# Miniprotein binders against a7ua95r516to809, part 73

Target 1, 294 residues: a7ua95r516to809
Amino acid sequence: ASLSLLSISDLVPDLQFIFFWMSNAIEILYFIQQKSPAYMQTIELMDDKAGSKESLLSATISANEEAMTILEEVIMYTFQQCVYYITKTLYVVLPGLLDCNPFGTEPSSEQCRRAAGVCVCAVCVMPEAVRRVVSVFQTTSDLLQQYQVHSEIQSQMFAYLFFFTNVSLFNQLIDKGPARGWFQRSRVLQIQASVKILLDWAKGAGHNHLAQKFFAKFCSTVTILASPPQQLSQMSWKALCAEHPSLKPVQLHRILTQYQLMAELGPLPIWQPSSEDEAYIYRTVDLLESFENH
Below, E stands for the ipSAE of ESMFold2; O stands for the ipSAE of OpenDDE; V2 stands for 0.75 times the mean of E and O plus 0.25 times the DockQ between their complexes.

## First folded at step 5 (miniprotein)

Design wx1 (at its last look DockQ between E and O 0.87; V2 from the best seeds 0.00; counts 0 for: oily stretch 80-98 1.72, pae O 4.8 > 1.5, copied fold)
Fold by ESMFold2, look of step 5:
Structure wx1 (fold): chain B 294 residues (1-294), chain A 106 residues (1-106)
Amino acid sequence: as target 1 above (294 residues)
Amino acid sequence: DTSEELRQRIDELLREAKELIQEAERLMEEARRLAREGNLEEAFELLKRAFELFKEAIELMTEALDIARELGDPELITEALRLIVEVIRLIAELVRLIEELERELS
C-alpha cells in the first residue's frame, strides 16, 4: 500500500546505510582472505625459540575464521536487503513498460514542435514509464559506484535485477497480454522500442553481457512477436527453438499461437512441434517463470 | 642506515595504528551505551566511524608487517601480527553489534 507509492529516491537513505555496511564488510572479508596465507606463512617461518609461534598461529587462525564467518553472514543479509528494497520498487514500475508509447502521440509531438521544431529530443523517445525503470537501475548503479562495492558483487546484483525484470515482464505479457492487447503488432513494436532503451542503458553502463544472459527470455519473446509474418511463417519449429533457446516449448507455443491470431495467418497451426517437444507444449505448469533463483 | 630508518618507520606506523584502535574501541563502548538508551541512529554513526578507524589501522599495520618481513626482525613481525589479530577480533565484535542493532531497527 504505502510502500507501493514510494519512488527509488525515497529509499536512497536506507539503501546508502545498507550499501555502506555491505561494501565495508566485503572489503574486509577479501582483505583477510587475500592476506591470511601470508600471515600464516610469516608465522611458520619465524624463529620459535621463545615458544610464541604456536600461540600466534592458533590465535591468527581462530581470529580469521571467526571474522570471516560473521562477515559472510552480514554480506548475505545486506545483499538480500538491498535486493528486497530495489525489486519492490522495480515491481511497481515495470508493468508500465508494456503500455507506454515511446514513439509519441499528437500531444507529445506538439510539445516537441514548440521546443525544438523537428521533434528529435529525448523526451519524445523516453516515456515516463521507461524513465521510472531506468531511474531504478541508474540509482542502483550510482550507489554501487559511490560505495565502491566490489565488482563481483555489483555483477551479482545486476544479474538478479535483470533476471527479476525478465521474469516480471515475461509473466505479465504471457498472462495478461491477450486481455490487454499487448500482442497487437503496433503494441509489440512500441514494447520493442521501450526494451531497446533499457538495453541501451545496460550497454552504456557496462552490463551488456548480464542483460544478454538474464533478460534473454523476454527479449526473445519480443523479437519473435516483432518479426514480419512472411519471415516468421517460413521458419520451422526446430529453427525457432535453436534461435531462441531461452524459451521452453510451452512458452514458444503460446507466443506463436498469439502471433498467428494477431497476424491473421489463418486458423490452422503453422508451426509443428518436434515429436520430442510435442509432450511439453501443454505443460502449463512451465508456462510462467518463478522469481526464485536457481 | 636504511635499516634503522625502516625500523623507525615501523614504530611510527604501529604507534599510529594503536591510537586508531584505542579511539575505535572508545567509540564502540559509547555506541553500546547509546544503544542501551535507545539512541540507535547515533549509535550507528559512532560504529561507522569506528569501522573507518579499524580499516585505517589495518592499512598501517599491513605496511608495518611488510617492512618488518623484509628486515627479518622477529620481534617487529610478532608485534605487527598481534595487533592485526587484535583488530580482526575487534572488527568481528563490531560486526556482531551492527547485526544485532540492524535487526532491532527492522
Scores: ipSAE 0.386, ipTM 0.729, lowest interface PAE 2.2, mean pLDDT 83
Fold by ESMFold2-Fast, scan of step 5:
Structure wx1 (fold): chain B 294 residues (1-294), chain A 106 residues (1-106)
Amino acid sequence: as target 1 above (294 residues)
Amino acid sequence: DTSEELRQRIDELLREAKELIQEAERLMEEARRLAREGNLEEAFELLKRAFELFKEAIELMTEALDIARELGDPELITEALRLIVEVIRLIAELVRLIEELERELS
């Protein structure tokens, strides 16, 4: 609880210890999994002259079962703790992404001359709010690499972090966006630019596939809101749904309805439920995404 | 290269492994004492050291097992395997202790 008030840099010492033990537990688990078949085969090939074969086999099975159970518990617990504290930090910094203006932050001409490049100058224009989010992802990546955590577990962690980020940003935009003016085209373009910085970081870090998969819903939402009204009005509901499969029909309908109200637009494509089930969902299902449901 | 030289090497590896195991168990007991006194941070450091000693012991015992298999000596194979099983159980005990201390810190 108190840790959720700290920056990611303040959590590093605690996270280092948790990552260390998670990495070691995984290493022991893989070591036992890899060695156990060879030990079992060695026992099976033994001459049972002393009657020790059966007791040794039983003891080996028992020891492996005990070790595997405890290691699995430790790995699950440490993984959940890392995810918990990292996502708590993300939750605090993510809302800033929706209010920041990347187009208003310019480096001085002196900074650009010293930097000697457009790419370096572009990095200098990263809003502080975006930098804070990127810092959480970068620190996580650094810790996973420092403690040599297996690549599959690294992928699982970033899959969850991207999923969490997507859900958090989507829920904030849908819930608070209309009241905050975030549905205005100029604000949406600022949000789009900020999200692109996040996606570019993920691509550079080797997580492009995960980012594309888990940011799909928020990216679809931003793309729709950034689209010219004339373009949207020319699309059928079926075509719009096909282009944005990550959005549920009820979510897409809500986005278009709010966009129409905020932008004073004429009629946009209307959701036409194809069944009584779809019509029921429209009236009863929550618009926001759950962090626990997949 | 001779059978006698290989047996001497196995004896040396198993002796060294047993010394590492004894030191690791001593550190685990000291860690339990520190934990009872509320010094969880120092207890964790001792458990980290104990784990590294168990890893070293398993590597030595695995090398001894491989040499024993090459010799085809059932008694040495059995001795190496029994020690490996014992260390796996001790690692499970160490990991359970770490889990308990980690939850108390959290």
Scores: ipSAE 0.239, ipTM 0.661, lowest interface PAE 3.5, mean pLDDT 77
Fold by OpenDDE base, look of step 5:
Structure wx1 (fold): chain B 294 residues (1-294), chain A 106 residues (1-106)
Amino acid sequence: as target 1 above (294 residues)
Amino acid sequence: DTSEELRQRIDELLREAKELIQEAERLMEEARRLAREGNLEEAFELLKRAFELFKEAIELMTEALDIARELGDPELITEALRLIVEVIRLIAELVRLIEELERELS
C-alpha cells in the first residue's frame, strides 16, 4: 500500500541497524582472514606436547571455517536488505526526476526555510525532484561512511544502486516517454539537466567512474534525444552504434523511430540498420533492460 | 626482570580477556532469552554489547599473543591461541543469533 509514503528518512533507523551488523561482520571476517594464517603457522611450529598441537590446529581450522561461512552469509544478507530498502525508496522518487523542470524556480524545501540561514549547499539549490534522488544516495553514502564499511562493499553498493537507477529510468523513458512527452526536445533538455546534476553529485561523492559506467545507457538515450534534428540526421546508423555502444540495436532503433515521429522527420535511409543488425532490431524482448542482469 | 614483567603483562591481558568473554557469553544468553520472549530490540542491544566485548577481548589476546611470541614461550602462545579459538567460535554463534533475529524482524 504505502510505498508512496516511504522516504529514505523513514528507513534510516532500519538501515542503521543493518549497516551496523554488516560492518561488524566484515570487520570480523577481515580479522579472521588476516590473523588465521599466523595462528596456524604458530601452532605448526610448536612442539607436539601429547597431541595438543593437532587438536588445537584442527579446532582453529574448524572454528575459522565456520565463522567465515556464517559471516559471509550475514554480509550477503545484510547487503541484500540494504539494497532492497534503498531501491524501494529509489523506485518512488525516480519518476519525479523525469518530470522535473530544473530550470524552474521551485521554492527551496520547507526544511531549509526553517533554518534561519539559506543553505547554499549544492543539495539545497537542487530542484526538489533531483534533491529527493540525491538524498537517497547521500543518505546511503553517509551511512556507509558512518559505519566505516569497507570500500569494496561501498563500491558494490553504489554499482548496484546506479545500475538499478539506470534500468529504472531507461525503461520508464522508453516505455512511457512517448506518451508522457519526454521525447519532446524541451523535456529531454530538462531530463538531461537533471541527470547532469545527479552525475555531478556522484562525481563530488567520489563515484564518477561508477556513475559513468552504469548510467551510460540512459545518458546515451538522453544525448541522442537532445541532439538537434539537423545534427542527428547527419549521423549514420553505424556512427550512432559506435558512439553509443551501450545501446542494443533494438533500443537504438526504437529511440530513432520515436525521434523521427517527434521531430516529424520522414524515413531517413542513413538510420537504416545494417544487415547485421537487421535481425536484432525486431527482438522486442531486448528492448527494456532487466533487473536480473546484475 | 623484563621477561617477568612481560609474562605478568600476558597473564593480566589473558585474565582480562577471559572476564570479557564470560560477560559477553552472559549477554548472549540473556539476548536469547529476550528474543524468545519477543523483546527483539533489547536482545539486539545485548548482542551489540557482546560483540564489543569480544572485540576488546580479541585485542587483548592479540597483544598477549604478540608478547608471548616475542618471549618464545610455547605455553603462553598455546593459551592465547586457545582463547582466540574460543572467541572465534563464540563470534560465529553471535553471528548466527544476529542472522536469526534479523530474519524475524524482516
Scores: ipSAE 0.018, ipTM 0.434, lowest interface PAE 4.8, mean pLDDT 85
ESMFold2 (binder alone), look of step 5: mean pLDDT 87; pTM 0.848

Design wx10
Fold by ESMFold2-Fast, scan of step 5:
Structure wx10 (fold): chain B 294 residues (1-294), chain A 106 residues (1-106)
Amino acid sequence: as target 1 above (294 residues)
Amino acid sequence: DTSEELRQRIDELLREAKELIQEAERLMEEARRLAREGNLEEAFELLKRAVELFAEAAYILFLALRIAAELGDPDLIVEALKLLAEAIRLLVEVWRLIEELERELS
């Protein structure tokens, strides 16, 4: 079986079980955290009969710690499993987002049917590649809601999924973009429109703040590449660094170099790096982003 | 419900949970024996049943914990917490065994 056949719907039964236990563990943990002060006070108010009060208090603290420890392990384990399966699915569908055209596409009846949800209108007219990515996010949201997972954990889940998506898209654009022609202005505008559909979905789902935060690097990259030559050539290196603080010097330099080549700008150094940044421009180890939590 | 009726309910829930844990542990040990024998498919099915029983025990124990906390009975709270931790720990252990068997079946 090819990885191209992997879909989020194929994982739903496994994800349902994992979300079920994540939700249960979170609920039990929160209950224990909320009620612990109350029953500890109950013990403290008991008559001390031959030291039984102190023994019971010690036993309660121990039992409470054991329960909370194992529940925290279950929450972490189930969260990591969900992230693993969801990001594995995202990894397969994300490259299509960089190589699709949202302008002038005609939706199929299947696209309209699959677009059931809060973004149904936009999904009906979007490319299949964008719809597949939106479907992963929507299915995740639906499962979190179905199992009544606390909003804090839901936010952490989407924070990580947006982080992963941002890193994946940025790395693919920077690493493979030149060979794929993705730095061509018309292609960049298509990418920008596709990304806007994802950001609009996130806003509709209540995750606008997270999307703005975690897509900053990729959005900065696309914004620079989509800039008219007249506008971008008027900006200094310092101004670009100030406007796009999420980009490392080596990343900004790579983006601007590609932009200059594609826009057929002259051989003159239009964007002169600062002396402070010059040493970091050629650190290739800092070019691509890490998928590790920082 | 009176305090005595609620204590009786907690006792019944704790008893039911202990029986489920005992049966699930029996299935888990039988599964380990079958796995050593090379009967991985049957071992896998027994572990799946053990997961269901540990999950049911955890649910029942959480109910017992909530009632005990509302009553403010520290002895029952401690017993429910310890059994709940045990049921969940065993549930995690059987999940790890299932993953190990799935790797061997692959």
Scores: ipSAE 0.467, ipTM 0.809, lowest interface PAE 1.9, mean pLDDT 82

Design wx2 (at its last look DockQ between E and O 0.64; V2 from the best seeds 0.00; counts 0 for: oily stretch 80-98 1.72, pae O 4.0 > 1.5, copied fold)
Fold by ESMFold2-Fast, scan of step 5:
Structure wx2 (fold): chain B 294 residues (1-294), chain A 106 residues (1-106)
Amino acid sequence: as target 1 above (294 residues)
Amino acid sequence: DTSEELRQRIDELLREAKELIQEAERLMEEARRLAREGNLEEAFELLKRAFELFKEAIELMLEALDIALELGDPELITEALRLIVEVIRLIAELVRLIEELERELS
C-alpha cells in the first residue's frame, strides 16, 4: 500500500514504533549529558599512580563524543521518518481545507454549547476537511506526549509541520486558485475561517508563537484577499509591502493582480511595483540561489 | 566489604548486558539473511526484537555506570561508557538496516 493513500490513524502503529525509538534515544542522550561532567571531574581529580590518567581521560572523552554523535544521528533519522509519514498524510488532506465551508456549522456549534454544557459539540460540528487536518496535528501531539518526547523536539516537529502546511496551502492557492475560484471573496472568507480553526488549535496546544511565525505568508495572503475593495484601493504598493513583509514582491504582485480580476477593479497604478522593489526582486532571487549552495 | 559487593554488582550487570547484546546481534544477522531471501516482514520483526534487547542492555549498563561513579573507579566508568557507545553504534546500524528494508518495500 502507498503511504500517500493512508489516513493518519492507519499510520499510528508505524509512528508509535518510530516515536518509541526516538524517545529512548533522547533519554539516553540526556542521561549521558547529565552524567558526563561528573565522571570527567572524577577522573581529573584522581591520583595518577599508574601514569594512565591522561589516557583514561582521553578515552572517556572520545567515547562520550562518539556516543553523542551516534545518538544525534538516531534522533535525527527517527525525527525525519516521523516528519515524512506525517507530511505525506497532511499533503493529501490539506487541499480539502481550501474547498470546505465552515460557516454552515457556526449556528449549530453555538446551539450545541448551550444544550450540552460540554464543548464536545464544537468539535463535532467542525467541517470534515478541517477535522482531518486537526486530527493529524492532534495525533502527533498525543504521540509526542505518550512517549514523553522533550519539549524542544516537540517544538521542532510542529515548527516543521506548520512550515509544511503554510507552504502547501500557499502554493495550492496561488497555483490552482484561479481555476478553482478560490480567489472569489466568499471562498476567501471560508478559507480564512478554516485557517482560524487551525490557528486556534495551535494556540490551545501551546504552539501559538510557532503558528504565528510559520503561517505568516499564508495568513498575509488570505488577509489581503479578504480585504474590502474600498480599503485595499486606498493602500499604496509601499504600504502593502510594509504590512506584509513575509510576502516577496513577486508574490504580492500576483495576489493583487488576482484580487483586481475577482473584484473587477481594473488596473490600479498605486499597486504597480516600484523600480526599487523590482530591482530587489532580481537581486533577492540571485541571493536565495546562492544561499541554497551554502 | 560493601565496596567489593558493589564491584561484583557491576560485573554482574555488565555480564548480563553483554549476553543481551550478543543475542541482539544474532537477531540482526538473521534479519539480514531473511531480507536477502525476500522475507522482509519476518526480518522487520527480528529487528524490533533486537532493539528491545539493546534497550534492556542499556538500562543495565546505565545502572553499572551509576555504581561506578559512586565508587569513583575511572576504569569501571570507562568500561561501562565504552559498552554504551558500542550498543548505540549497533542501534544506529539497526536503524540503517530498517531504512534499507523500507526502501525495498516501496
Scores: ipSAE 0.084, ipTM 0.506, lowest interface PAE 5.6, mean pLDDT 75
Fold by ESMFold2, look of step 5:
Structure wx2 (fold): chain B 294 residues (1-294), chain A 106 residues (1-106)
Amino acid sequence: as target 1 above (294 residues)
Amino acid sequence: DTSEELRQRIDELLREAKELIQEAERLMEEARRLAREGNLEEAFELLKRAFELFKEAIELMLEALDIALELGDPELITEALRLIVEVIRLIAELVRLIEELERELS
């Protein structure tokens, strides 16, 4: 059954059920919260001839608190289930971004270049590996819109999906990059182009701020690796830390060490960590990111 | 009398809501049976129908609550609230059943 869920299209029926439950639980919670002050006020203004006012107020408060607690738990559970299923699909398709060549065949590349300044699907055919990832994001966006999920919840969901994407890509690049040749300059430029297509989708979908924030670590890594050697070697450790604050000292040091090796700039370290960072540059426990940070 | 008409309307709304709740509970029980027989896809469809019925019941009970608030009748307010909480508890039970079925499917 897990193999039947590798494509986001195969998950849509299950996701529709979960989005339906989540959106309606949110609506019910909202209605209860909006009515609560009114019925509290009605009971408080009641003529208390029979002495039942205190009992009714207590029962009303208790019922309200129980309803809100239960609905909040349902909303949390359904949100987590959506994220779980979507990220399982995303986990399967993300590695392809690191292996793909987005510089396509002459017809599609030529058409995209000749449509000056505009990259649209009809002119520039999206590489299959990128299309698979975009399909997950687009399907998620379509479902959230279909079920009219509150915009704050939509933002939280894409915040986590972008966080997940960043962690998955960064960890694979750092962990598998040397063995897979992903630190070679030509490969890095291809990865950079693939990620730009993703960022363009996020901007067009109204999630530019979230993508800029949550892809920062992976994008910083690719930007450093794509830099010309003469330009990068003139930048100090302090300048690089300031320009790429999303990278931990061990991460930045690893990236620069790999850069120096691939550019054949000799064994003498070019970038000297600051005094406060020197204790951290070899902490391999801090090298990879946790999926639990969000 | 307008007050009598509103009270009759509340009674009708709550009666209709209770019928929807009973049907939703029947669908949940049938979904449990289908799941034990291995028919998980049909079980999920019944649970979706049950949830729709619970939501419709809550909407009727919220309308009844609005009318009870307009009347300022604390007995009717409390009755409507108790029924709403009952349905919310059933929704939580439905979600737990869905969670159980999804674990078995995987």
Scores: ipSAE 0.453, ipTM 0.778, lowest interface PAE 2.1, mean pLDDT 82
Fold by OpenDDE base, look of step 5:
Structure wx2 (fold): chain B 294 residues (1-294), chain A 106 residues (1-106)
Amino acid sequence: as target 1 above (294 residues)
Amino acid sequence: DTSEELRQRIDELLREAKELIQEAERLMEEARRLAREGNLEEAFELLKRAFELFKEAIELMLEALDIALELGDPELITEALRLIVEVIRLIAELVRLIEELERELS
């Protein structure tokens, strides 16, 4: 199927099945972990009437270890499959976020139009492009809640999804931004507003800390680009490094160079990298983020 | 009296679980047959049903295990654990089959 036609709604049936497996495997694993000491102790306290106590204990330990191993494999597999499908959907919708004009009057969702009233819910007032991204995360959250997936697994999943989203948006902005005009102040402000809506959603969904952590690089980039020339031109390289520690020197240098071009600023000595960073600003291999660094 | 009733309950739960497991295995084999015949959609539905049966079987076996732990009967505990491990292996196989079918449907 063309990736362009893949919606999160189309994946819900498959995701439901995977989430069901993942949740059940976690539940069974947790049960075994909690009950294992009790049944081992029970076996240990039994009279060795048949000389088989050691063999029974050994068999029980072996069965428990095998069960745990298989369950961990199932959990890992199902987790990876969920991430795979969800990230495919994100890959399709994320580019729209960068092109979104959140200040425009976009028509409400077709679903809300069919309801006799203007739905004023937070999702219905979102720009379509933002709503599509939020819908992926919301659907994921709803599924995780529906199947009562352990909170730690939920956190890991959102951590990865936010990581993926940050890498994708950052790389697209750095690579394609100049050519697409995303470095223009008006466009940057649109991007900033769109990302704020997403972050506000994440906050409302209880993922504020994760969102702040994993979106830091993209947010830093957008913050720099949204800064007025008068303000940014007064900030030294060291000050910018300190304020935006999520950015590598090569990334910050690239952002500032593109900002300089966009704002038609002459060379700014104050933005000159330190002698310590000078070797790193030319490491173009470190410019884009890797999806493997998670 | 209460201990014997609990033992009977364990035996009933494990028996019912075994019946569900056997039916699920049958469905898995039928799904494999259908998949080989190119009927991937029907095969997938059978695998979903097999999974539901395995889930139900696990719930019964976990209940049996909990009662066995309360009784402190190591033989019943071990039997329940063995069956749980067996179902987990079958579930892992089922998941692999579903993956294979999904790859063919995509």
Scores: ipSAE 0.021, ipTM 0.457, lowest interface PAE 4.0, mean pLDDT 86
ESMFold2 (binder alone), look of step 5: mean pLDDT 88; pTM 0.865

